# Designs tried in a protein design chat: miniprotein binders against q53ft3. Part 69

Target 1, 195 residues: q53ft3
Amino acid sequence: MFGCLVAGRLVQTAAQQVAEDKFVFDLPDYESINHVVVFMLGTIPFPEGMGGSVYFSYPDSNGMPVWQLLGFVTNGKPSAIFKISGLKSGEGSQHPFGAMNIVRTPSVAQIGISVELLDSMAQQTPVGNAAVSSVDSFTQFTQKMLDNFYNFASSFAVSQAQMTPSPSEMFIPANVVLKWYENFQRRLAQNPLFW

## First folded at step 7 (miniprotein)

Design pA5
Fold by ESMFold2-Fast, scan of step 7:
Structure pA5 (fold): chain B 195 residues (1-195), chain A 86 residues (1-86)
Amino acid sequence: as target 1 above (195 residues)
Amino acid sequence: SPESYKRAIRYAEFAQKYAELIQRELKKLGNPEVYEEALRLFRKAAELYLKAAELYEKGDKEEAEKLMEEARELFYEALELYEKLK
């Protein structure tokens, strides 16, 4: 239903469903993360009158999860960027994940999505200024992610003379990656929220 | 418990809302039979969640938990079918 994206990392599209209304993404090495993008895949929309509350969780000194509300995604606004760097190591607020027995590895943070009524979501206040509402900031973040992906993919580029003939392996020509990158940049320049 | 009762009602509401969403889309779809199967499964899940709520209210916690698990399986199957159709 949902995707989670961190600059320099592979996109996650397989959230763990921990209840009928709750989905979780694991974020290993979260201290190196500044921003997280949460977005809806085009496959399943929210039911009418509902949306997703987005939470961030990290383990405290006792290994207990500290949940903080970052913001929301809805059918009308299906993607959001959150700044998680600088969030305080404080006590968590009241949250819908309180009764969940989520098994976690030490130093792994989580993004949680709770499907809730829009009216209920309107009564909640996100922690700090976690949500990045600026289109310019979103465009800059997306550009950096594209650059990171292109650079990563290009680092594996080899000439035909350097290729190991292995019929079981799949190869993508570097020119195809470049064309995709150029097309995506052009689309982003026309509408930074096209994805 | 009151919390288990509320959870069962909430999950029944989710199943009903997804069923309503599918029902609205049926007129637009080229493969109505598969959407109708997803609709059937969401409706059955909703029925079982509501029956579990009744059992929680009557204090029959063990039977209520069994129906909650059965409803959950149907709910997940329905979501998987709905996802594949898009």
Scores: ipSAE 0.005, ipTM 0.455, lowest interface PAE 10.0, mean pLDDT 73
ESMFold2 (binder alone), alone request of step 8: mean pLDDT 83; pTM 0.796

Design pA6
Fold by ESMFold2-Fast, scan of step 7:
Structure pA6 (fold): chain B 195 residues (1-195), chain A 86 residues (1-86)
Amino acid sequence: as target 1 above (195 residues)
Amino acid sequence: SPESYKRAIRYAEFAQKYAELIQRELEKAGDPELYEEALRLFRKAAELYLKAAELAEKGDYEEAEKLMEEARELFYEALELYEKLK
């Protein structure tokens, strides 16, 4: 029913059902995650009057899960972007993650989705800045990802041309990059989940 | 669509060219592990895009789409890692 996406990672579409109304996604190496997108797959809508409350859980210093309400998904707003970087209590200074040569112990966070009545959800307050916005923000996030790609590709090609003037045959035609970018933007406008 | 999958070959060429450009910077990298990981991901994305193109030419659009999705995720992951290089 649900999907979970982290920029730069494979999309997860198979949530673990832990109760009749509760679903969970595992997020390994969560300390490297800034944003999480939660969305409905579009195959089966929520029953009338119901929606999904989205929670985030990370292990505390004793390894015990700490759950926080991030926001909601509904039939009317089937995807949401959440910023979780501000919710992590353990900065790198408390873990051996500062240097590449330090042994890294994997840590796993979770996204939980609880199917609840819309009236009940309306009475709950998500943590501070976790919820970014609805479907429009999801489109803006993917648009930003495409912009980052286009800027990176263009800058990288220019930099290489400057450093290796003789073998400049390695350049990438700008019009081909532009056409790829325009095609992705058009498809995103028609269906934000197409990628 | 056939046009979208025909472009998979072009996307694979882009991924390969970006990988080659990153490899040239590897010797000067302050963090060689991140460069190597980004390079690995770009190369894997290129491989999957090429496989998707072959499947699309055979008319296996559903299987091709699955590989396209996987390739895109790897491509974006490589870009994110490269942005962390400083």
Scores: ipSAE 0.000, ipTM 0.091, lowest interface PAE 19.5, mean pLDDT 62
ESMFold2 (binder alone), alone request of step 8: mean pLDDT 82; pTM 0.785

Design pA7
Fold by ESMFold2-Fast, scan of step 7:
Structure pA7 (fold): chain B 195 residues (1-195), chain A 86 residues (1-86)
Amino acid sequence: as target 1 above (195 residues)
Amino acid sequence: SPESYKRAIRYAEFAQKYAELIQRELEKAGDPELYEEALRLFRKAAELYLKAAELAIKGDKEEFEKLMEEARELFYEALELYEKLK
């Protein structure tokens, strides 16, 4: 149902379902991540009156997950860009060399999507400045990349539907999404203005 | 729950539709082995989704989620084979 994209990494389209209404993407080496894009694949809409609340989880100093609400995706707004760099571990050191630590194993963060009633979502407040405006060139690029992906993926869904008479529902194979992402990266390397 | 039942039925329908598509192409294929393998996997996924639907009616949530996960893995494995056949 959902996809997750981090600049410089392969797109994820196979969320782990951890409950009837909850889906999770793992983000290894999250310390290097500034922005995360969450989007609907466009093949299966939310049921009427429902949407998805997007959460970010990172391990605290005790190794316990800390969940924060980033924002929402809905049928009317099926993609969103979130800045998570400001949400990573707080400054715990009192002195520059007073608490020198070595990190042997990278921590894994998670993006969580909870399918909720729109009325319930309206009562929640996302953490400040997580949703990104299209002000700088990176956010503009990422938004256009999402638009390109959504349009491309949707075209495949229509073609797939036409192969089966009167389908009640459609879906897009994950490999189609991967092929699009690889093609987009290759074309960007050749000409950054092709899109 | 009713929602779990509907979800299982919906995914069973997806798996059955893909199995039908592959079955239609099987007799025309030059290499039927891969088509037959994909067909079996989609049919097995559909069977597990239908069994999950029965568990949703009984309220066995834990076993329901387990079967949904097993069916999903088979479904995506079949999709990967199907993509190779196109």
Scores: ipSAE 0.000, ipTM 0.085, lowest interface PAE 22.0, mean pLDDT 67
ESMFold2 (binder alone), alone request of step 8: mean pLDDT 83; pTM 0.803

Design pA8
Fold by ESMFold2-Fast, scan of step 7:
Structure pA8 (fold): chain B 195 residues (1-195), chain A 86 residues (1-86)
Amino acid sequence: as target 1 above (195 residues)
Amino acid sequence: SPESYKRAIRYAEFAQKYAELIQRELEKAGDPELYEEALRLFRKAAELYLKAAELFKQGRYEEAEKLMEEARELFYEALELYEKLK
C-alpha cells in the first residue's frame, strides 16, 4: 500500500508488515539521510475513517528503537515529505510500536506506518520541523517522474536511430534506465521540489 | 501540435515494449494471472495513446488530451502490478 523514497536511493514499495495494522521500511546508513518521502501507491485506499500515522525510528546506544511521530498520510493527503536530519538526538514520542520490543542493528533506522482512526490521529502532535509538505503530490510526482524518464529515453533512442536503418526495432538498453534513475536521484537530492 | 503527436507516439511505444516484456515473462511464470492483468493494462494504454495520437493529428486536442489522461492512469496501474511481479 505504501512507498518510501530517499534521495539518492532505490525507492521501496515492499513494506514489512509487522502487525495487522503496522508496516515498516528499513533505512540503512540513516545518518546520511536528510529527507524521506512517504506515499500511498494509489491502488489500495485506507478503509473509511482510517489513515496512516508516520513514525521515524533510530537505534539508541543499546540498539533499542526511539520512535518519533513525523506526520500523517490519508486518502485525501496520500503523500508527505519529512526532514529527519534534525531528529536523531531527540527523545522518543508516544507511539504504538512500544510493545513490539524490537532491537535493531546500529545505523539502520525505520519508517513506521500505523493504520489508525482519523479521530485518534487528530489528537496527536507530530514532532516539530519534520513535515515540509502537506500537499497531495503523489499524482504530480508520478507523472513528472515518468515524463522525465520518457524524455530521457526518447532522446537516447533518437540519437541511436540516426545510426540505425530501422529505428522502430530499437529497444531501450538497461543501462539507459539505470542512468536515468541515477540522474533523477541526483536532481532530487539537489532540489527535492524540482519535480 | 506536432510535439503532442510525437509524445503520444513515443509513450505508446514505451507501453508496447513493456507489454512485450510482460508477455515473455508470462510464458515462464508460476502465477500467470498477475502477468496477464499487467499485460492487458499495458496493451490498453498503448491503444489509447495511439488513438490520442490520431486525434492530435486531426487537431482534436480536447478529445486527445482526455484519452492521454485515461491512458496514463492505465499505464500507472500496469507499472504498479509490474513492480509486484519483480
Scores: ipSAE 0.000, ipTM 0.082, lowest interface PAE 21.1, mean pLDDT 67
ESMFold2 (binder alone), alone request of step 8: mean pLDDT 85; pTM 0.824

Design pA9
Fold by ESMFold2-Fast, scan of step 7:
Structure pA9 (fold): chain B 195 residues (1-195), chain A 86 residues (1-86)
Amino acid sequence: as target 1 above (195 residues)
Amino acid sequence: SPESYKRAIRYAEFAQKYAELIQRELEKAGDPELYEEALRLFRKAAELYLKAAELYKKGNPEEAEKLMEEARELFYEALELYEKLK
């Protein structure tokens, strides 16, 4: 039902369903993440009167999950971008001299989506600075995503041209990728809110 | 910049690939005139992208950028014509 996108990473479309109304995406190496995009796939809408509350969880100094409300997605607003860099744990657990012999397991943050009544969602307050309020910041993120998409797709197409194609290979016409990229760049420059 | 150089080379490779495809289709076509025009445009775009790459490498980005723009226009004209031929 949902997708989660991080710049420089593969899009996740297979959320782990932990309850009938709750879905989770894992974010390994979350300390390198500044923004996440959460979106609906468009195949299954929310039931009437319902929406999704989007939460972010990271391990605190004791390894316990700390959940924070980032914002919402609804049938009317099926995608949202969130800045999580300001929500990551700082150096609060460190002594002034910094050195501690702590065995750290790989840190994994999570995006959680809870399907809730719209009335209940309206009474909740997301953490400050989580939703991207700056058009410029969102435009910069979008530009990086476009560059990553174009470079990945075009690199793949070039690689395929150098190999004998197998029956299971997917082929994306390079001209389609290039034309899409250039047209999107042009539209973004003229109106950064067109998407 | 190094990124501009790499982009110019990548675009040149795409233009060359489509020129090769058009050349192959030209040999099979019953109406060669439109294929010949698309081929000419892709080949000219590739030439200009390669010249732009060389200028970026030599430290002349101003002249390189002008060639990149000219090559881009020719490339898209060729691409539009090629899509019409499919």
Scores: ipSAE 0.000, ipTM 0.071, lowest interface PAE 23.4, mean pLDDT 66
ESMFold2 (binder alone), alone request of step 8: mean pLDDT 84; pTM 0.818

Design pba1
Fold by ESMFold2-Fast, scan of step 7:
Structure pba1 (fold): chain B 195 residues (1-195), chain A 82 residues (1-82)
Amino acid sequence: as target 1 above (195 residues)
Amino acid sequence: SSDWEEIIRKIEEALRRGDLETAKKLLEELLKEAEKLGNPEVIEYIELIIEYFERAVERGDEERAKRYIEFAIKYAELLSRK
């Protein structure tokens, strides 16, 4: 249902489902990552009244996951960009992943998505420096960047066939990306700030 | 504003001759000035584009690296507007 994009890496569209309402993407070599884009593929909407809380997890000095709330994605805002550089090990926020320890190695972080009630999400506070400000210019720039990333990520997926991919990485057909973009454009035309 | 235009022009010139290192250096200079007057959203997008540029250079994909810088300067134009 979800995709995850890191600058310079192949897009991931096959999240690991760890519970009925919880999905995880692995981010190997997370120390080299500055930004992460999380988005819905556009074909399967959230049930009415539901949305997705986006979390970032990294291993602490004991190898235990530390979850931080980055922000949200909803049918009205199906994509978001987050800056994860500078998030310290040992800092945590409220999260629904409980005692789940899904961290495999010290250099592998995770993006977690929890499907939750919109009312519940509205009462949660993301970490202060992760989410980009929500204004008209931000919305327009984010959409243009997302479109650019989708196109370039698809190009990298093809050209990277000979490279050593991370086990969690998946390739997507360019045609699927284009179909998603058409759906996105239609939704934007109906409401310029739909996302 | 005139300083922004000069830096952008130099970036475009570096791209035309394939000097990706100079183009990146100039974009980083533009970003530093933007932190004084620009908006945070545009700055974050330029930072993200620079990261994509670096990965493309590491892979030897010069054409894609050029496209990333070209995209970054389009947003950089917004930093000179009040």
Scores: ipSAE 0.000, ipTM 0.130, lowest interface PAE 15.7, mean pLDDT 65

Design pba2
Fold by ESMFold2-Fast, scan of step 7:
Structure pba2 (fold): chain B 195 residues (1-195), chain A 82 residues (1-82)
Amino acid sequence: as target 1 above (195 residues)
Amino acid sequence: SSDWEEIIRKIEEALRRGDLETAKKLLEELLKEAEKLGNPEVIEYIELFIELFERAVEKGDEERAKRYIEFAIKYAELLSRK
């Protein structure tokens, strides 16, 4: 239902479902990641009145995951971009992944998505510095990322149709990426801060 | 599938009237239909929303109770399309 993208890496579209309402993506070598994009694939919408709370988890010095709320995705805002480079030294926030606290390898972080009522989501506060800090910085990053993502998806759909996906990554059809790109670009033109 | 769609329509009609008791009974009927179809994901979510509905009614939160039934039928509709 969801996708996860890091600039310069293969898009992930196969989240691990760890509970009825909880989905996880692995982010290997997360110390080199500055930004991550979470988006809906556009195939199945959330039920009316529901959305997804997006969490980021990194292993602490004891190998235990520390979960932080980054923000939200909804049918009205089906994609969001987060800056995670400043969060690795931060304190953990209240999270719904308590029983899912699995010890991970030291350099592997996770993105978690919890499907929740919009009313419940509205009462939560994302960790500071998760959103992009300025319109200019955000516009420049977004444009570079959209160009990179679109060019990558277009080229691999034609030249790499027979390639086997890596264990933590999956290729998606170019048409899905093109529709996402066009929708995202249209939204950006209407309001650069819609995410 | 015809019984499924009919029950959902009746639930929507009960909610429009503010008849939460009838809506709950119809949702329990939808649960039985889901059990016949053998879709465990649909069964589990309908059971969850029925429990949440009961807790909301116990707290006197009729608005939240209505929303839980609305979410149950919307989720059932989405899963039936898979």
Scores: ipSAE 0.000, ipTM 0.097, lowest interface PAE 20.3, mean pLDDT 65

Design pba3
Fold by ESMFold2-Fast, scan of step 7:
Formats: structure tokens, C-alpha cells, sequence
Structure pba3 (fold): chain B 195 residues (1-195), chain A 82 residues (1-82)
């Protein structure tokens, strides 16, 4: 139902369901992560009146989980970008995962998604510095769109030995798509507002 | 411009309704506005959005077409506010 994207890593689309209404993604080597994108896959919407509260958890110095509310995803806003660098400032906020006995491997953080009523979500306040600036938001949206484009374009790529006659279609060599993708990522890293 | 922002708002509304045909027409209008502004990068970006939208629709992948445009239009909105 959900996906999780970290810049420079493979997208995760297989969340671990830890309760009827709770899902988690593992984030190994979390110290190097600045931003996380959480999104709905688009095949299964939330039931009417419901959405997802997004939490971030990291192990403290004693290996104990610290959960913090980052924000929300809904059918009307099915993707959200969060800045998690700098969130290791304390004990963490109150959260629905507090009743769960989740033990994690050292150096692995988690993204948690709790399916909740929209009215309940409206009463909650995300941690202050999790909100991403418009420039950072643009960078993450562009990266996500670029990944979707690369996957889409790659679905048309075939080897010379596997080409099928198609009078109405054009085929793009996978090598050309890959080079374009790499160049675009490099430029995006240098200037988020390029192109 | 106010016309630019209004067109983007209407595109977002069409996408929320799943009206891809109206969204395409509005993207063509957005392209005309970009041409008046004379920024080659903006023009190229809008042309790219339209091209990929058409290819996805031809493939019959309407959900991916809608999702792709939703992200692409955020870039156009940011450009209109710069």
C-alpha cells in the first residue's frame, strides 16, 4: 500500500505490517539520511475518512526506540517529504507505537505509518523541524518523478535480438535513458531548481 | 503571472477528478503562457510533461500518467512563484 524513498537508495514498496493499522519500513545506516519520501502506491486508497500518520524512529544511545511524528499522507495528498536530519534531539513525542514491543537492530531507523481517522490526525502536531522547505520539496518530488520516468521508459527497452515490429511505436535504447537519468541527477544535486 | 497560476490550479483540479483530457488541454494552455514569458527552460519542461503524458496515455497507463503529472506540475508551480 505504501512506498518509502531515500535519495540514492532503492525504493521500498514492501512495508512490514506490525498491526492491523500499522506499517513500518526499515532504514539502515540512518545517520547518512537527510530526507525521506513516503507515498501511497495508488492501487489501494485509504477508506473514506481515514489517512496515515507518519512517524520516524531511531535507536538512542541505549538502543531504545525514540518515535517522532513527522506528518501525514492522505488520499488527497498521497505523498509527503520529510527532513529527518537533526531529529535526534530528545526523548520524542507521544505516539501510537509506544504500546508495541518493537526491537530493532542497532544503527537501523524506522518509518512508521499509522492508519487513523482524519479528524484524529487534525488534532496532532508534527515535530517542528520535520517539515521540508519548498526547495527541498521540489528536489524530492523531482527525484521521485525522475525515478517513475526511468522505470516507465525502461519498460520500453528491448535488446536488438528481442525487437518486435511496431509501425506506430518508437523505442528508446536503455543506455540513452540511463545516461539521461544520471546527468539529470547530477545536475539536480548541484542546483535543485535547474532545468 | 495570475494566468499562469490559475491554469496550474485548474490542472490540479482536473487531476483530482481524474479528468486527463482536460488536464492535457490545460497543459497546452500552460505551454502557451510559458512561450509568452520567453524562458527556454520552462518551455522545454512543459513540452516534456506533455510528451510523456501522451506516451503514458497511449500505453493505457492512466494512473501512472496522472501520478507523473501531479509531481511535474509541482515544479511548474514553483517556477511560477520565482
Amino acid sequence: as target 1 above (195 residues)
Amino acid sequence: SSDWEEIIRKIEEALRRGDLETAKKLLEELLKEAEKLGNPKVIEWIELIIEFFERMVERGDEERAKRYIEFAIKYAELLSRK
Scores: ipSAE 0.007, ipTM 0.150, lowest interface PAE 9.6, mean pLDDT 65

Design pba4
Fold by ESMFold2-Fast, scan of step 7:
Structure pba4 (fold): chain B 195 residues (1-195), chain A 82 residues (1-82)
Amino acid sequence: as target 1 above (195 residues)
Amino acid sequence: SSDWEEIIRKIEEALRRGDLETAKKLLEELLKEAEKLGNPEVIEFIEYIIERFELAVERGDEERAKRYIEFAIKYAELLSRK
């Protein structure tokens, strides 16, 4: 259902399902991450009246996870950009992952997605201003993210194909990445909110 | 490889100066070096990017043209090393 993108890293499209309604992406070397993008793949929409609450977790000084609500994705808004650089030392927020999360590895952060009723999501308050909301800021950030992704992601895909051939790995031809980039740029220029 | 890396460095310098014509000519030199290395994927990609660059310049989009060259050198650098 979901994808997760960090500038300069290979896109993740295979979330670990930890419950029927809960999905997790691992983010190694999280201290270097400034922004993350969470998006729906578009193949399977949320059931009517439901959406996804997006959480960020990092290990505290004792290796225990600290979860924070970043925001939401829905069928009407299937992608969101979050700034997480200021959240790595923050206090924990309300979250549905507490009893399930046994991650205690100091170097790995996580993005969690909980499929919830829209009515339930409306009662929740995301931390600070993690979501990038202004149109100018959103457009500028998206373009920069797109440029960084294109510069690195296809190179990583080539490296992966050469070093670790495996059916579970993601390998994307450079030409396909370029075509995606061009199409996305064109659509973004026409309507910054298309995505 | 040393000549390959030197050409990439010169392309980066031309881009920093905003000299798109020099960057394109150096990219064409990189294409000739790619032919010597025998990597068809790099050759095809650089040829494609040069085409896209020329179209962008023809349409007056200098920022897009600059981005195409930046992507070309990144791909060439990474593919030639791997």
Scores: ipSAE 0.000, ipTM 0.092, lowest interface PAE 19.0, mean pLDDT 65

Design pba5
Fold by ESMFold2-Fast, scan of step 7:
Structure pba5 (fold): chain B 195 residues (1-195), chain A 82 residues (1-82)
Amino acid sequence: as target 1 above (195 residues)
Amino acid sequence: SSDWEEIIRKIEEALRRGDLETAKKLLEELLKEAEKLGNPEVIELIEYLIEYFEKYVERGDEERAKRYIEFAIKYAELLSRK
């Protein structure tokens, strides 16, 4: 139902379902992460009147998760980008993951998604400026996605070229990805709203 | 949205069967749906991937051809509902 993207890392599309209405993505080595993109895959919409509240958790000094509300995703706004750098020093917010509070590995954070009524979500206040504007969010989402895709494709091509090839391995032309990426960057620089 | 997801599913099924001609036809349909979304970078990516997919199919390099479609599907999946 959901995807999670961090620039320079493999996209996650298989959240761990920890309850009927609760989903979690693990973020190892989270202190190196500035932004996280959360999006719906488009395969299964939320039921009418429902949406997803997006939470971020990091382990405190005792290994207990500290949960903070970042924002929301809905059928009408199915993706959002969040700035998580600096949030590890904050206080936790009220959260619906009480039963999921367990001792965590010190370097692993989590993104939690709770499926909630839109009316309930409207009454909640996200932490500071974790979310960016819709136009800026879409531009940054695309930028992060392109960076991730380019890095993945280029890394794969280099890795395959440097290793002893196996008959089942395939190579991708990094120049094709690079041309596409550069064209997009050029167009975006000229008019950030061209799409 | 429904058309986008349905086309992706059909492409994956064609690839599973090794049916590159059907996958090619469905990839062209995916491009038409991408044009409706008005997302230029998705359209541009899919156009490049289709071009290279066709080139490698013509050269008999099915493994490389299949890889281009797989990347197109992953990118399309990330931007579904956009």
Scores: ipSAE 0.000, ipTM 0.130, lowest interface PAE 12.3, mean pLDDT 63

Design pbb1
Fold by ESMFold2-Fast, scan of step 7:
Structure pbb1 (fold): chain B 195 residues (1-195), chain A 82 residues (1-82)
Amino acid sequence: as target 1 above (195 residues)
Amino acid sequence: SSDWEEIIRKIEEALRRGDLETAKKLLEELLKEAEKLGNPEVIERIERYIEFFEKYVELGDEEYAKLIIEYAIRIAERLSEK
């Protein structure tokens, strides 16, 4: 039901379910990550009155996990961008993952999603400056995601001279992908809030 | 080269019968053969396509997963020819 996206990496859509209401994504090499997008896939909505609390975990100097509340996703706001670069260990957030033993590599950070009552979520305070509020930051991150998709799609490009004929295969010309990329980039520049 | 060609033929056979798990395992065998030959471009490309294949299998898009493997073998063949 959830996806996790980091610029320059493959999107993750297969969260590890660690409890009936708890899901985790692994983030290897998290020191190279500035922003993380967490989003709902749109096929399965949250149950009535429920939403998702988004947590970030990294190992402290003793190898113990430190969970921090980053923010929330709901049916009304199914995606959120979080800045994780520069997060401090500080005082740990109250979190629902403390009761479970999650086995993980000490050098790997995690994104956790806990399905909670909306009323409960309203009483919680995310860590400072984790949520991206700037339209410029949102636009820049979206541009990086767009660049990553275009690069991925273009990685399949082959010249017609190198193709083996196959009537059953469907191909998309590289220039069609390029036109989509350029049109999307133009639309993003004109109206980043309506796509 | 004959081992390389045989693995590719087996991948195509697995795809024809819709056996995505076998196709993936054979693509991993192709990666091992590429590692023996020391061609870093082929190695990088095969690793990348295995990652994308796993993603699309998780999305339940069986047809697109098959397409990823087909492109992987075509590109691997082309890169091995240099």
Scores: ipSAE 0.000, ipTM 0.087, lowest interface PAE 16.1, mean pLDDT 69

Design pbb2
Fold by ESMFold2-Fast, scan of step 7:
Structure pbb2 (fold): chain B 195 residues (1-195), chain A 82 residues (1-82)
Amino acid sequence: as target 1 above (195 residues)
Amino acid sequence: SSDWEEIIRKIEEALRRGDLETAKKLLEELLKEAEKLGNPEVIERIERYIEFFEKYVELGDEEYAKELIELAIRFAERLSEK
């Protein structure tokens, strides 16, 4: 029913259903994420009078999830962009040895979608300035995401002559990135909700 | 052309039954047939679809992996008709 997109990562279209009305996407390495796009796939609409409340959670110092309401998706507004960079634990809650490169704790955040009555959703207040959601804002933001991803990836491009023999790191040819960008941009122009 | 058409038919049948691993192996077989014809554009494109398929299967996104194979088949069908 739902999809989740983070710039520079593969799109997720297979949410884990954890209850009849609740769906979850895992976001590994969430500390590197600034924005998340949540959208409906367009194959199954919400029942009349229903919509989806979108939540974000990250593990606190005790490993327990801290859930925050980001916003909503509905049949009339089937996609939304959320800024999560301000919601991550920043000031005063870091592990003492978190900066040491020999001490690594996996960080996995989650996007949760709860199918709720529209009347109930109208009574709830999302966390401040998390949602960036109009069609024009979505199109502009998506173009900026595409440009940022392409520019970032291209900044690491090297010729074959500069590559180390049998490198431990994966390399992707720059032309593959360009082809992905062009294909995605073409599909986005035809239907902003094609995914 | 009969071998080409038969491989495509078998890939479509594998996809209908949800057998993504068999569909990928058949797509690799289609790639070998393309190599015999010496068409570098076809070879490059099919190789890219196989690479992306592997990555999406590893991530557990079988629906998108299936879509990638379907796109590869449509590309191959277009070439067999020209």
Scores: ipSAE 0.000, ipTM 0.094, lowest interface PAE 18.1, mean pLDDT 67

Design pbb3
Fold by ESMFold2-Fast, scan of step 7:
Structure pbb3 (fold): chain B 195 residues (1-195), chain A 82 residues (1-82)
Amino acid sequence: as target 1 above (195 residues)
Amino acid sequence: SSDWEEIIRKIEEALRRGDLETAKKLLEELLKEAEKLGNPEVIERIERYIEFFEKYVELGDEEWAKLFIEFAIRMAEKLSEK
């Protein structure tokens, strides 16, 4: 139902269901993460009158999870960008995951999604300014990524005449793909609104 | 009250039009009515949602602004559900 994207990492589309209404994504090496994108896959909407509360959890100095409410996703707002860099250890919030036994490896953070009534979500307040921006759809994000890739890769195109005897074809060096990926993730981390 | 229901209806119409300024002003009027019901914790939460609304208007994120106004309305409606 949900996906999770971290700049510089493979997209996750298979959340672990830990209860009827609760889903979790693991984020290893969380200290290197600046932003996360949470989105609905668009194939299955929330039931009428329901939405999802998005939480972030990290281990405190005692290894206990500290959950913080980042924001929400709904049928009308199916994706959101959250800044998690700079969230402080020990600043917990009231959350539906506190009584759950979730297996976690040290140094692994988690994104939790709790499916709740919209009225229940209205009784919760996100921490600080974690929600930096919203996106209308995953399609818009994908289109901007595709456009950025083609523009960047094309700027480094090298003629076949420089690599082989045939002058009629253009070739793009393999390392240009890596450079595009690094450039895109850097821009996304600096400017979440760039897409 | 009749006034309470009318204010909520006007807020919803302003949101449908994308008139966030009118929606905010009407929500402030709704808070004045809500103060008569004497639940300071719920009123404080509605005020916090209005603050989030203003923040997202400043960021140019109308979708998040509308969401927080909707949350404020839902909290206010709970005060009138007796």
Scores: ipSAE 0.242, ipTM 0.667, lowest interface PAE 3.9, mean pLDDT 71
ESMFold2 (binder alone), alone request of step 8: mean pLDDT 78; pTM 0.704
ESMFold2-Fast, scan of step 9: ipSAE 0.005; ipTM 0.354

